# VH-VL binders against q9nrl2r1430to1533, part 171

Target 1, 104 residues: q9nrl2r1430to1533
Amino acid sequence: GGVHELSAFEQLVVELVRHDDSWPFLKLVSKIQVPDYYDIIKKPIALNIIREKVNKCEYKLASEFIDDIELMFSNCFEYNPRNTSEAKAGTRLQAFFHIQAQKL

## First folded at step 11 (VH-VL)

Design J78 (framework fv_erenumab)
Fold by ESMFold2-Fast, scan of step 11:
Structure J78 (fold): chain C 104 residues (1-104), chain A 121 residues (1-121), chain B 110 residues (1-110)
Amino acid sequence: as target 1 above (104 residues)
Amino acid sequence: QVQLVESGGGVVQPGRSLRLSCAASGFTFSSYAMHWVRQAPGKGLEWVAIISYEGSDKYSVDSVKGRFTISRDNSKNTLFLQMNSLRAEDTAVYYCARIPYYSRGTYFDPWGQGTTVTVSS
Amino acid sequence: QSVLTQPPSVSAAPGQKVTISCSGSSSNIGNEYVSWYQQLPGTAPKLLIYENNKRPSGIPDRFSGSKSGTSTTLGITGLQTGDEADYYCATWDDSLSGYVFGGGTKLTVL
């Protein structure tokens, strides 16, 4: 049906949320917890925001959805040095995403 | 070595003001958010305030909001806590502390030795 | 009121093992890194464990941390008289938008 793409995006977001390495990405980084984050990262995003955009039908193309997920990973690698737990989680979750995104 | 040294504590009457200082050395002070944590006599640790690395963003907990102001001078590697309208409940050892530069990393290292504030008549 | 629950005290003899628990919720321990601090009498807190289970340089292997679900545990093996101190867990709480500490556990080495 007409809602097939929306269902596919929702299913992928749910799989990402359930992944063991999703913890750095579940919600927007708090400005109180990490006050310098927003001075460095100009386009913040997280899985809860992406899921909200899916639910509001804001993605018109699969590429737009993929771009937001990739922005999330790009932000992670921009802020966090490669040897951090956040960067390692991001690397593993991004690889998982690339496999799952082939189904879109 | 990485160090923080607090000063400015003392005995003061209720309603008065004190300004605490924390001198940082051994690291690039301007690259870290800085924190104040306090501990009342015989009690546990309580987080008080945070300031961003350039001082553009500040936050203090509700119990001190409007009375305490956190600030910093990066040219002097110094963190401040301006404490106004002091109450007996503010009696505590005040520690400055750093959270290392980690996204969502929630640990404090180093800590200063603390400076004691006693609010008493 | 403390949002992270620790036992107020634990005790054991030299050479024994102790475990100090810290219980929270999905808004704190369940979603965030946990750190542990040792406070010897009359001194400032000292970082003992960070990011759930990592030790900073200079902290001996007999100290360990673990996290499972919404709880975390500090383990101390080969207990020494110099370990007599207060121990605090700490994390970020998403619901409160602030850093929170456990109520503290007094370790007595008998």
Scores: ipSAE 0.257, ipTM 0.774, lowest interface PAE 3.8, mean pLDDT 88

Design J79 (framework fv_erenumab)
Fold by ESMFold2-Fast, scan of step 11:
Structure J79 (fold): chain C 104 residues (1-104), chain A 121 residues (1-121), chain B 110 residues (1-110)
Amino acid sequence: as target 1 above (104 residues)
Amino acid sequence: QVQLVESGGGVVQPGRSLRLSCAASGFTFSSYAMHWVRQAPGKGLEWVALISYEGSDKYSVDSVKGRFTISRDNSKNTLFLQMNSLRAEDTAVYYCARIPYYSRGTYFDPWGQGTTVTVSS
Amino acid sequence: QSVLTQPPSVSAAPGQKVTISCSGSSSNIGNEYVSWYQQLPGTAPKLLIYENNKRPSGIPDRFSGSKSGTSTTLGITGLQTGDEADYYCATWDDSLSGYVFGGGTKLTVL
């Protein structure tokens, strides 16, 4: 518990946001832009929401933080066919996350 | 051959109404979301409205909200734009366009050839 | 008033290369796909580039797209007189909850 552990989560989120493949994940999908998204995806999440949860001290365990990041990738692969730019970006960013998450 | 053909344009006085049609052929119309995009004389492109596959979701730019209504008839492969309370600023070529699939920052392909609406006193 | 900024005009001679920029923000180009359209005089717009850098079938490899941060660029090599047209970038804007087009760039060859 405490500030040092939250700094580790914040640092990891910052690294994800700065990654070239973060663009599909920076903000929530708009239902105007993608009207069927929320019919398919029941637990939407994005990096801006995760960062806000870190700043509000809502993650008590590293596993809770990791679960939210993994949900974000899971939603990407559920909605987007494998051959799309979103799915390919998700695959690369998820691999990067798994390497960085070993620090947690 | 995938085609979109607009019709219903013309010259109309301010405050009156006009209905545009867009006839789709060469693809399964009911499987695609559709757009209306306009272009005023000598100006750039402006997105106007969007309708989902079955017409349950409709969105339009604020400048036409309450005046323009987008609709579709999937049994006739036709998209419509009902334009009420027309203003001089609505003078433009109106294009219909298809969304190939829902995605972040999706694109417009194909486009129709456009139909001209002139609101003149 | 366009949320996406393009130069109003560019010009070059046949056979040369030209680049057309499109600048936005984090609410649009920064986190969305970008597409580019060619509009020949008196015609409807035609899809030229989609998903930042992909070409539909029938578009020659002389046309290319690239995206960096909140900006995107259309590149045209081996310019031909038939390339004289208006070029528009387009994307989704999250703050406006709608699609936006750049102001357009008129390309003159010669």
Scores: ipSAE 0.157, ipTM 0.734, lowest interface PAE 4.8, mean pLDDT 88

Design J8 (framework fv_erenumab)
Fold by ESMFold2-Fast, scan of step 11:
Structure J8 (fold): chain C 104 residues (1-104), chain A 121 residues (1-121), chain B 110 residues (1-110)
Amino acid sequence: as target 1 above (104 residues)
Amino acid sequence: QVQLVESGGGVVQPGRSLRLSCAASGFTFSSYAMHWVRQAPGKGLEWVAVISYEGSDKYSVDSVKGRFTISRDNSKNTLFLQMNSLRAEDTAVYYCARMPYYSRGTYFDPWGQGTTVTVSS
Amino acid sequence: QSVLTQPPSVSAAPGQKVTISCSGSSSNIGNEYVSWYQQLPGTAPKLLIYENNKRPSGIPDRFSGSKSGTSTTLGITGLQTGDEADYYCATWDDSLSGYVFGGGTKLTVL
C-alpha cells in the first residue's frame, strides 16, 4: 500500500463527470431539493469535492478514493427511493464506476 | 392550524411590475420549501417557482425566467414573488403552497386561497 | 401544452364509480411519485392523493390512486354531487427540471 498516481484518479473523476448520469453527483445536493437531507445524510459528498481532494493529494491509497465514491452512491440510495430518477442515475453510474475502477 | 395567505395581486398594465406575498402561520416556515403555482382564467394549474427552506436555491418555469424572482424572509414567515415585465399571459390566480420533500417528488399541501393578477390595458 | 395528458371531462351518476387517467412518460410519471388534487369551483386546490396512492388525513377512502408504468389513475367510488370539481395530477419532470400538472379533468355527476 502506497500513494497512487493522481492522474489516474483525476482521469476517473473526469470520466464520471462526463457521464450522462452524473447530474445528481456533480455538486452537493441542493438545499432546495431537501428540507431534511442533512438530518438523514451525515457525510455528504459530491464529485466536485472528490476532485478537489484528488487535486490536494489527499488520497494516499486507491481504497480511500474508492471509499469516497462509494459513499457518494450510498448517500444517494439512502436518501432517494429506488424508483426515482436520482437512484436510477446512481445505479447506472455506479456500474460504470465499477468497470472503470478496474484500471486503478 | 396551518395557513397560507396570499396578497399583493391587482390590475396592472403590460410591462409593469407586482410583488406578491404569502404569509405563513401554524408551522415552522423555515423548515419547508415553498412554491408558487398559478391558474389562468378557465385554464389549468401551472407550476411557477420553488425556493429552498433557507432561500439559497431556486427554480422556476422557463416562461417566467428572467422576469420573476422568488424569495423569502424566514424571520417574518413570508414568501415573495417579484414579477417584472408582466405580460397578458401572466394573468392568473397565484397560489402559494408548501412542499416538505422536493427531491422525493412530493406534494403541495397546504395551498393558500390565491391572489388575482390581471395584466390588461 | 400539458406534458401530462388527462381527459378534459368525465361523467357518471351518483353512487357509481369513475376513474380519471393521467398519462406521461419516463421523464415524469415513470420515474417519480404522483399526487392528485381536487379543485371545487371558486376554491383553491386540495390534496387528495400523494406518493401515488396515499391519502392525507380527512380524505375519504372513496378516493384512491394507482400507478402503472408511465400512467396513473384517480379512482372515485360512491360518487356524490359534492365531488363535482376539476381534478389534476402532478409530478416532477426530469427533462424540464420542474413540476408539471396535468391539463385537468372536469367531473360532472348526473
Scores: ipSAE 0.006, ipTM 0.571, lowest interface PAE 11.4, mean pLDDT 85

Design J80 (framework fv_erenumab)
Fold by ESMFold2-Fast, scan of step 11:
Structure J80 (fold): chain C 104 residues (1-104), chain A 121 residues (1-121), chain B 110 residues (1-110)
Amino acid sequence: as target 1 above (104 residues)
Amino acid sequence: QVQLVESGGGVVQPGRSLRLSCAASGFTFSSYAMHWVRQAPGKGLEWVAYISYEGSDKYSVDSVKGRFTISRDNSKNTLFLQMNSLRAEDTAVYYCARIPYYSRGTYFDPWGQGTTVTVSS
Amino acid sequence: QSVLTQPPSVSAAPGQKVTISCSGSSSNIGNEYVSWYQQLPGTAPKLLIYENNKRPSGIPDRFSGSKSGTSTTLGITGLQTGDEADYYCATWDDSLSGYVFGGGTKLTVL
């Protein structure tokens, strides 16, 4: 045993997952739920995919990690009109992310 | 008026086949994914099958997989459910339904009036 | 088996308020929007509530929805005899990758 510290990327992903506004981002959008999603969104991503990439050490630079998180938000705003609960959740979670990302 | 009208139900013996139809009117049928939902006598609602708006993606729940096939003809504004190897437990009213908004906040609206399928000997 | 649990029946007098519960888990109600449907005897289901608490055009404000954690409730105030029906909650289930309905609640107006 001993004291272990999570990677900065893992810590940030965990904080995002636990945020109240993470629900639209936890896993990939299902085609059954949203049939036209993958006709509009060409680079789908979600927090579970990003977390898996962190665990496999696929991010070599903080910018690569930040790019994937920003892609996730970009996809949200591209697909969802601004007045939707998804877009509002995305706006709040993105603001939270920008504050937390200052430590990367 | 946005409407869905089912037809093709009837009384059949176990092991036989039926093909249900759902005629859509009052909206651009080819722009919406469509669903089948059934209800056994005196029981609750059960989601059965899904088809994407272009027909390129399809899904059926495990209890009917391999026996039921969903399809559509956008030129005729018609949704189909081909039901093979029918069992007594498939006895139900079958509703077609639309999900009108593409989002995780999905819901069924409208519903058809239903068509009754009775599988008995 | 039903993954969303509703009481099989509920009853109240005309003019009273009733609430119908629907309980799920983190794989469905906890992470997804909920809709509610009214089914009058011999008719198709009718949308009452969508996206947890929104009401479609034509549905009176006597009907309301709310969601907390892994549970949701349908509220009906000013009960009328015409409200006698079966009520169903519905949502998406992430573990099943499919839509699920509650077992239904029969409302009787005494």
Scores: ipSAE 0.218, ipTM 0.771, lowest interface PAE 4.3, mean pLDDT 89

Design J81 (framework fv_erenumab)
Fold by ESMFold2-Fast, scan of step 11:
Structure J81 (fold): chain C 104 residues (1-104), chain A 121 residues (1-121), chain B 110 residues (1-110)
Amino acid sequence: as target 1 above (104 residues)
Amino acid sequence: QVQLVESGGGVVQPGRSLRLSCAASGFTFSSYAMNWVRQAPGKGLEWVAVISYEGSDKYSVDSVKGRFTISRDNSKNTLFLQMNSLRAEDTAVYYCARIPYYSRGTYFDPWGQGTTVTVSS
Amino acid sequence: QSVLTQPPSVSAAPGQKVTISCSGSSSNIGNEYVSWYQQLPGTAPKLLIYENNKRPSGIPDRFSGSKSGTSTTLGITGLQTGDEADYYCATWDDSLSGYVFGGGTKLTVL
């Protein structure tokens, strides 16, 4: 965790948020709109939560930040069938993340 | 087959209370989020309140906060709307409606037939 | 006032095409799926379109939905007298933490 790492995490989260395929990941999946989600997904997370953790300096290692983002994608693929718009967006955004994460 | 039937509407004086019920049949009630939507005479649809499938999460429109409470009894397949401190502007047909279990779900299907609430002196 | 804006009325002759617009913002249509409802006089609303452009079973293909940015449209082709009704768009609004409906559009079939 230092300042340099936090600056890099913030930049990457902003890039993810601005990506066209970020829409399934911007906020927690709604329990109202998708009520069985929390029965299936035991560790929910979204970009707004990850960004808040970055701002509060909760990531001590780059691996912790990467793990939370990978958890977000893993949750997407666990819940959403491959043919859904959510899963397709997740696939593209995850590829984008892997390229950008090389800068960390 | 899938059916929602509202009841409990009537004519009531301002400041009084009324409780609406919605009886569900033909589907697994406990698996679906449920809504109340109202429509004043000659006006459009206004969403009122939503409750999650297990009853732990609730949201309502600002104009009824502190006055209306949504609740459910999954053992009886029944949705409720407790309406306190009723005002003339609460006069409307009140519909209950389901939110689908297996979707991203920003839609309502089916709808009940509605029950009429008239707040008048 | 609704947070989703629809024209109050539209009209056309049988066999014609009409489009009904619904405009919102980034906190609702821009971030959420949209649904459309038909309300015939004296009846409860009926689901017409869900998830922007999908039809439930029993809804004919002359009804269609489309979404672009913070706006959505309902299209009706081959207009029939039985289509005379009020039409509403609806979605979730993040800033309000609740569902919102458009103000409604009265379709008159001349």
Scores: ipSAE 0.007, ipTM 0.632, lowest interface PAE 9.2, mean pLDDT 87

Design J82 (framework fv_erenumab)
Fold by ESMFold2-Fast, scan of step 11:
Structure J82 (fold): chain C 104 residues (1-104), chain A 121 residues (1-121), chain B 110 residues (1-110)
Amino acid sequence: as target 1 above (104 residues)
Amino acid sequence: QVQLVESGGGVVQPGRSLRLSCAASGFTFSSYAMHWVRQAPGKGLEWVAIISYSGSDKYSVDSVKGRFTISRDNSKNTLFLQMNSLRAEDTAVYYCARYPYYSRGTYFDPWGQGTTVTVSS
Amino acid sequence: QSVLTQPPSVSAAPGQKVTISCSGSSSNIGNEYVSWYQQLPGTAPKLLIYENNKRPSGIPDRFSGSKSGTSTTLGITGLQTGDEADYYCATWDDSLSGYVFGGGTKLTVL
């Protein structure tokens, strides 16, 4: 159940946050820092928001948690050209996530 | 060649207004966010304002908030800074600078040559 | 009042090496790209380094950048008299929601 599932989500988010390639994903992109971001990205999300949702028990299904993480990566690849440091970090972190998510 | 040219500076009395312009050439101006940065005589660089490529999002630092307004006219490839209620501490060289198109864009390139604003009685 | 701390001045002889430090915090340098600028007397700033360690076209490889933790360093080797200038670091600060510049470092080449 619920308790073990939430513990698994928290552990996975902590591992993502600690990964060297997490830097583009730690917090929401600021519209002051990146002024065109929200013209392109309609559903912004970041690891700090996902972690808060885990802590508040807002994910009832593993699929909902996985969908939010995948949305985060999808946003990265939609905004950032493939040759950018952000896109490269996203590619590596997404691969790491897919390996860890096999436990869910 | 990519180029930014500022104009509109001058000497004004406290409480008056100036409008600075930055004419862009050599690149697709409408695809780039733009900055204003200033430098008081003998002092360091201070970021002032930013505007999105479309003009939909704009921000000015707290020290000038309510007095300065950044705007742009993409049809004329021109960036503006409307400066109202000028104070002695606004005395500076004002530079426009381009926001990079890709990634987080935490840098400024190119810069204009600057236009000097002196607020004196 | 500078959020990013630079030494006010550094000096060295022609042909020598200098490093200019820029110290910040987790809200800025710790999680963000850093850029460096050269300002020759009476001129506009010029980009030297972007995204921590990349050089734009036309900047010689004797200029280098590095970032470690909450600090960044500009390295200049083979100093030339034409390098006498003010040098500024810059980054984004999450706590201020704004771009910040270091206080600047005056480089004197004797």
Scores: ipSAE 0.414, ipTM 0.819, lowest interface PAE 2.4, mean pLDDT 90

Design J83 (framework fv_erenumab)
Fold by ESMFold2-Fast, scan of step 11:
Structure J83 (fold): chain C 104 residues (1-104), chain A 121 residues (1-121), chain B 110 residues (1-110)
Amino acid sequence: as target 1 above (104 residues)
Amino acid sequence: QVQLVESGGGVVQPGRSLRLSCAASGFTFSSYAMHWVRQAPGKGLEWVAVISYKGSDKYSVDSVKGRFTISRDNSKNTLFLQMNSLRAEDTAVYYCARFPYYSRGTYFDPWGQGTTVTVSS
Amino acid sequence: QSVLTQPPSVSAAPGQKVTISCSGSSSNIGNEYVSWYQQLPGTAPKLLIYDNNKRPSGIPDRFSGSKSGTSTTLGITGLQTGDEADYYCATWDDSLSGYVFGGGTKLTVL
């Protein structure tokens, strides 16, 4: 834990949010917009929730932060077929994340 | 052929109830979320309600919340809209429509032919 | 009345081309997929365009969609008398937490 890890988490979340491919991940999928989503996805998460957890110092280990980001991508690929714009955005953003996460 | 057929419309007095049905054929009904959309005479389209493929999640536009209930029976390939406490402003043609599978997109395909509800005194 | 603004009517001659605009905001068109529908007199709406610019099978390439910022357009080329109909755009609105349709545009082919 500590200050260095929290600063790194915030920096990485900000970089993810600013990335062109972040649009499917900025907010939780609406139950009204995509009602089938929550029948398939049991642990929903999005960048706004992860950022709030970072701000509240809820991540004690880098592995906990990485697990939440990976859950977000896993949810995307579980729900969205590979040829969708969402899955393609997720693939590119996940690759970007893996490069940046080497710094953690 | 994928087809949706609505029924149950009619003429009713304000404050009464109607139940609309939408019979689905030609696709695996239990795999799709379904919508109700209405259109008042001479007016545009207005979204009313949506239900998830298993029926566990249901949402309606605020103007009908508490009065209209969307439901489905997957064993009968049928979608329902229970309309209570009907008002003159609920007068419309009511369409059922299929929600896209595995999509975040906002589109409706196919649509039924519609059933007419007239609320008048 | 409508959150999405369309012109009430457009007209053109057979064989010409026409564009129908649909204007919204960042809470809808700006951040969401858009679809377009054709409604012939006395009939149910029919999907023409989904995911901003994709055509379902059976829709001719005379129909096209495009999105830029908070606006979207439906393009129709090679106009036919059978294209006389009402046209609606539709999308999700984050502020309303619901699906919204444009006010509709009546196309007349003279």
Scores: ipSAE 0.229, ipTM 0.764, lowest interface PAE 4.0, mean pLDDT 89

Design J84 (framework fv_erenumab)
Fold by ESMFold2-Fast, scan of step 11:
Formats: structure tokens, C-alpha cells, sequence
Structure J84 (fold): chain C 104 residues (1-104), chain A 121 residues (1-121), chain B 110 residues (1-110)
């Protein structure tokens, strides 16, 4: 990818961050609030880390960017039971992502 | 038996310091985040501070920032609250409480019996 | 005074039922789990309900919790004189990056 591809990643991350359902994904899960999280989730990630990687031009392929976003959702569904507000937010945000990602 | 026992409270003048201790027994202390919660005479509960199980992540209520420091010694199964520049409004019973590592959300169980801090001249 | 609003008092006769409300906002109850505590006079608080509606071992079925939107309630049925206590709700508040307690509700069993 080129400059246009990186601009597209930045725009998509901004749209995800501004979405009402982004709250579980804005920052890494706190060890205080969820202390067993890091025993269960081996590859933690969040939107702030993904955005930093975009800004530092660390994604060489669109697939690498998409993989990091999908890892974020996969972690959410692995840790959080289906009936939780986190899992419900994740389901809605993932659907939004899939629609927007068609433009990549 | 799972137990928390606070100590170190007392009567002190404004501007002085106290260090509270909370001795834990009956569970793997190093696996749990720990809290300090206080209650002023005749008032409700107020959360003070929390420390992660490894000791690297800490949060505290704004009114004590820069004055109170939460810490722990996992080798001694002990939680600490270093209280500096004490004010009259810090007068309260101070409880330590455990946050189970396997849970999500807010809850405190067990609680210690509390230790009384009175800041008076 | 408190970020979480509870009625200051509630009363009922032995054998009756009561509900104690706790109202918050989207930054706390709206997205986070809630717990409830009983504080008998002169004692430390005791966990009654965690994760909105779960009871720890030793808490009888007459205590229940429920959450809807930005509010939660503690229900107590079959009231006993030993239930006279202060009751507190608690949760994490994302905007404050800290834990918050309700102002407390004094239950009197007449």
C-alpha cells in the first residue's frame, strides 16, 4: 500500500472510535477492572494501538490492518459471555466495520 | 479462612502522616486486586484507591491524589496506604477489601473490620 | 451528593417486601456491572449481590438484584428485624476512572 491506503485506514479507525459501541475497544483492558483478562487473552489489542500502528505506517497490507481489527473482536467474544454489554457492543461494531471495510 | 485485618489507625494532627496496613490470610494474595474504602462518621462509603495484583497499576480518588499512596508487598501478604498531609476531611474508618481476579465488574469481598483515623487538633 | 442516587430511607413491617433503587448514568450503571452491600450498625459492609443479580454463598434467596438501563434495584422479601441496616450500590465509573458508591439507604423494620 500507498498513502491513499493509509489515509483509508485512518478514516476507518476514526469512524470506529466515534461509534457509540467503541467504548470496550478504545484502550487495552485494565488489569484492575478485569484482572483475569491477560490469563485468557494472549494477544491483547485495542483501537488506540491500531491507530498508533496506522500513524507509524506499520501496516504493509490491508489484510494486516483487517486482521488486527478482527483480533480485537475475537478477543472480545472469547472473554465476554454473549449476554454482556461488551459482547453486544462488539457484535454491533463488528457489523459496522464489515460494511465500512468494503471500501478498502 | 479468608481474612483481612487492618491496622495503623490513630489520632493525628492536620498535616501529619499515617501508614495503614492490611494483613491478608487464607487466600493467594498475589492473585487479587486490592482496595481501600473509607467511611466518615455518620456518612456513606467512599472508594479511596485500588492496586492491581502485581502492583503496577493504581487508581485513586482525586481528593487524595498526591497525598495518599497505595502499595503492596506480595511476599508478606500485606496491603498499605501511606497517608501524607492529612486533613480533617480524611477522618474516617478505613477498610481494605479484595477484588477477585476471576470476576468482571465491581465487587468487594471480603472486607476487613476497619481501622479508625481521626485527624484533629 | 453521590454520583449514584439512592433514597435516603425505606421502611416496612416484618414479613413485607421492599425495593431499594440506585440510579446512575451511561458512564457507570449503563455499561458496568453493579454490586450491593449490607452494613449492619457498627460492622463492616457485607457483599449481598454481585454482577447485577448474583448471590454469593450464604446469602438467602429473599435478596435479589436487577438492572435496567442506567438504574438497578435491590429487592428484599420476607423482611426480618435483622435486616435493619444501611444498603449501598456500587460500580465502576468510566468518566471518573474510579469506583463509586451510592449514598446509602437506611432500612428500618418496624
Amino acid sequence: as target 1 above (104 residues)
Amino acid sequence: QVQLVESGGGVVQPGRSLRLSCAASGFTFSSYAMHWVRQAPGKGLEWVAVISYEGSDKYSVDSVKGRFTISRDNSKNTLFLQMNSLRAEDTAVYYCARYPYYSRGTYFDPWGQGTTVTVSS
Amino acid sequence: QSVLTQPPSVSAAPGQKVTISCSGSSSNIGYEYVSWYQQLPGTAPKLLIYSNNKRPSGIPDRFSGSKSGTSTTLGITGLQTGDEADYYCATWDDSLSGYVFGGGTKLTVL
Scores: ipSAE 0.000, ipTM 0.570, lowest interface PAE 13.0, mean pLDDT 86

Design J85 (framework fv_erenumab)
Fold by ESMFold2-Fast, scan of step 11:
Structure J85 (fold): chain C 104 residues (1-104), chain A 121 residues (1-121), chain B 110 residues (1-110)
Amino acid sequence: as target 1 above (104 residues)
Amino acid sequence: QVQLVESGGGVVQPGRSLRLSCAASGFTFSSYAMHWVRQAPGKGLEWVAVISYSGSDKYSVDSVKGRFTISRDNSKNTLFLQMNSLRAEDTAVYYCARIPYYSRGTYFDPWGQGTTVTVSS
Amino acid sequence: QSVLTQPPSVSAAPGQKVTISCSGSSSNIGNEYVSWYQQLPGTAPKLLIYDNNKRPSGIPDRFSGSKSGTSTTLGITGLQTGDEADYYCGTWDDSLSGYVFGGGTKLTVL
């Protein structure tokens, strides 16, 4: 059930946060540091927001949790050219996520 | 070739206004956020303002907030800095600079050659 | 007083190595990418290092950058007279919500 899934979501988010490649995803991109980010990315999200949603029991299905994580990665690849440090970190962290998400 | 060329500098009295321009060429101007950076005589670099690629978002350093306004005209590949209520401490060379198109890499490349603003009585 | 602290000057002979330091805090260097800029006398600044340790196309490998904690360093090996310039570190500051530069270091090559 639900209780076991929420525990699994928290555990996975903690593992993502601790991963070496999590730095582009820990918090929302700053509007003033990167002013054009929010002109391009209309559904911004980050690991701190996802963790808050897990803690507030806002995910009713594993698919909703997975969708938010995938949105985070798709935003990264939409904004950042593939040769950037952000895109490379995103590629490695997404691969890690896909392996761990199989346990959900 | 990617280039930025500033103009509009000059000598003005305190309390007056001045508008700086930065003409961009060699890249798709409308795709990049743009910055103004200044340097007082014999002093270091000071960030002044930034504008998003569309012109929708603008931010400036507190010391010029309410007096300076950054703007752009993408149809003319031109960046502007409207400077009102000028003070002696605004005396500087003003550079425009481009920001890279990605989330965490805030750095300036290229820079313009600069335009000099002198505020004196 | 600038937010990022650099020594005001450094000097060495041609062919030698110098290291220029830049110290900040957790709100800037500690959590953000750092860049270095070279300003030759009478010219505009030029990007020398970005993302802590990367060189733009055209910048020779004798220029290097590194970051540790809340400090960063610019290393220059094989010094040439054409390296005489002011060098500035720069980064984003989360608490100020703006870009900050070091006070600059004047490099003299004898």
Scores: ipSAE 0.255, ipTM 0.760, lowest interface PAE 3.9, mean pLDDT 89

Design J9 (framework fv_erenumab)
Fold by ESMFold2-Fast, scan of step 11:
Structure J9 (fold): chain C 104 residues (1-104), chain A 121 residues (1-121), chain B 110 residues (1-110)
Amino acid sequence: as target 1 above (104 residues)
Amino acid sequence: QVQLVESGGGVVQPGRSLRLSCAASGFTFSSYYMHWVRQAPGKGLEWVAVISYEGSDKYSVDSVKGRFTISRDNSKNTLFLQMNSLRAEDTAVYYCARIPYYSRGTYFDPWGQGTTVTVSS
Amino acid sequence: QSVLTQPPSVSAAPGQKVTISCSGSSSNIGNEYVSWYQQLPGTAPKLLIYENNKRPSGIPDRFSGSKSGTSTTLGITGLQTGDEADYYCATWDDSLSGYVFGGGTKLTVL
């Protein structure tokens, strides 16, 4: 079959999805699973939404892509106290993202 | 010590109503999502309902939607389940359970001892 | 029918090891944390494992959890007669928008 090249954004999202600490970020938080989430978080986002935006070529600037990823982490830290598994995963994944984002 | 104690169960005829209570102690009740889980005789566990911290958001499994209403009174550290139009299939031990504030709500701890509801004619 | 599949029973002798499986799909175990519960006859369920492999305070290290893909397992080593109970896995299911429990596994210690 041939080699399929990925965009820089798609490659980075794939790396984030495959990271062990991606679990809080793969999909939008369910309002049934976490009933008060959407009372606190007004701009929800997740990796599956960001990947869809990449695939639809909705990011015109690297800054727009980075802003969506940073919003995802900001939401995590706003909702989850720092001692939670979610916040700890977010801290590690955000550090990983900052290193990888230097490629953009 | 963290404790949940259910009450209000009993034997009732189909179509009747019961209100279950769950008294919480030993923790900050208003900081936790609270759940009801039931278990029919000889069967497994079935999740029933969840309620938000202040009680403004409530969700229940489809099989009880419109008949059961979960509520809470944080001033009394008490969780409730109002059960209307009871059916034989609602016969079960009903447990209240806490989900930690800090998780996505994928584990229950502690559980109450349960209260038995028997719907029979 | 339970959306999380467990064997109905397992058995082993005192001092042996047993593993209880729980199989789901990408809409539940594949995407969510899993917890395990022990239910002794006539009692309420008790948390054994949370977030796939963590133990609450007071649960001995004889109990362990692991998750791979869309399946998870509960391991019990050094079996004791007091371990005779029903064991349930549980998680969140995205397609059902609700919490789901496995059908339960009865452990008999001979």
Scores: ipSAE 0.193, ipTM 0.745, lowest interface PAE 4.5, mean pLDDT 88

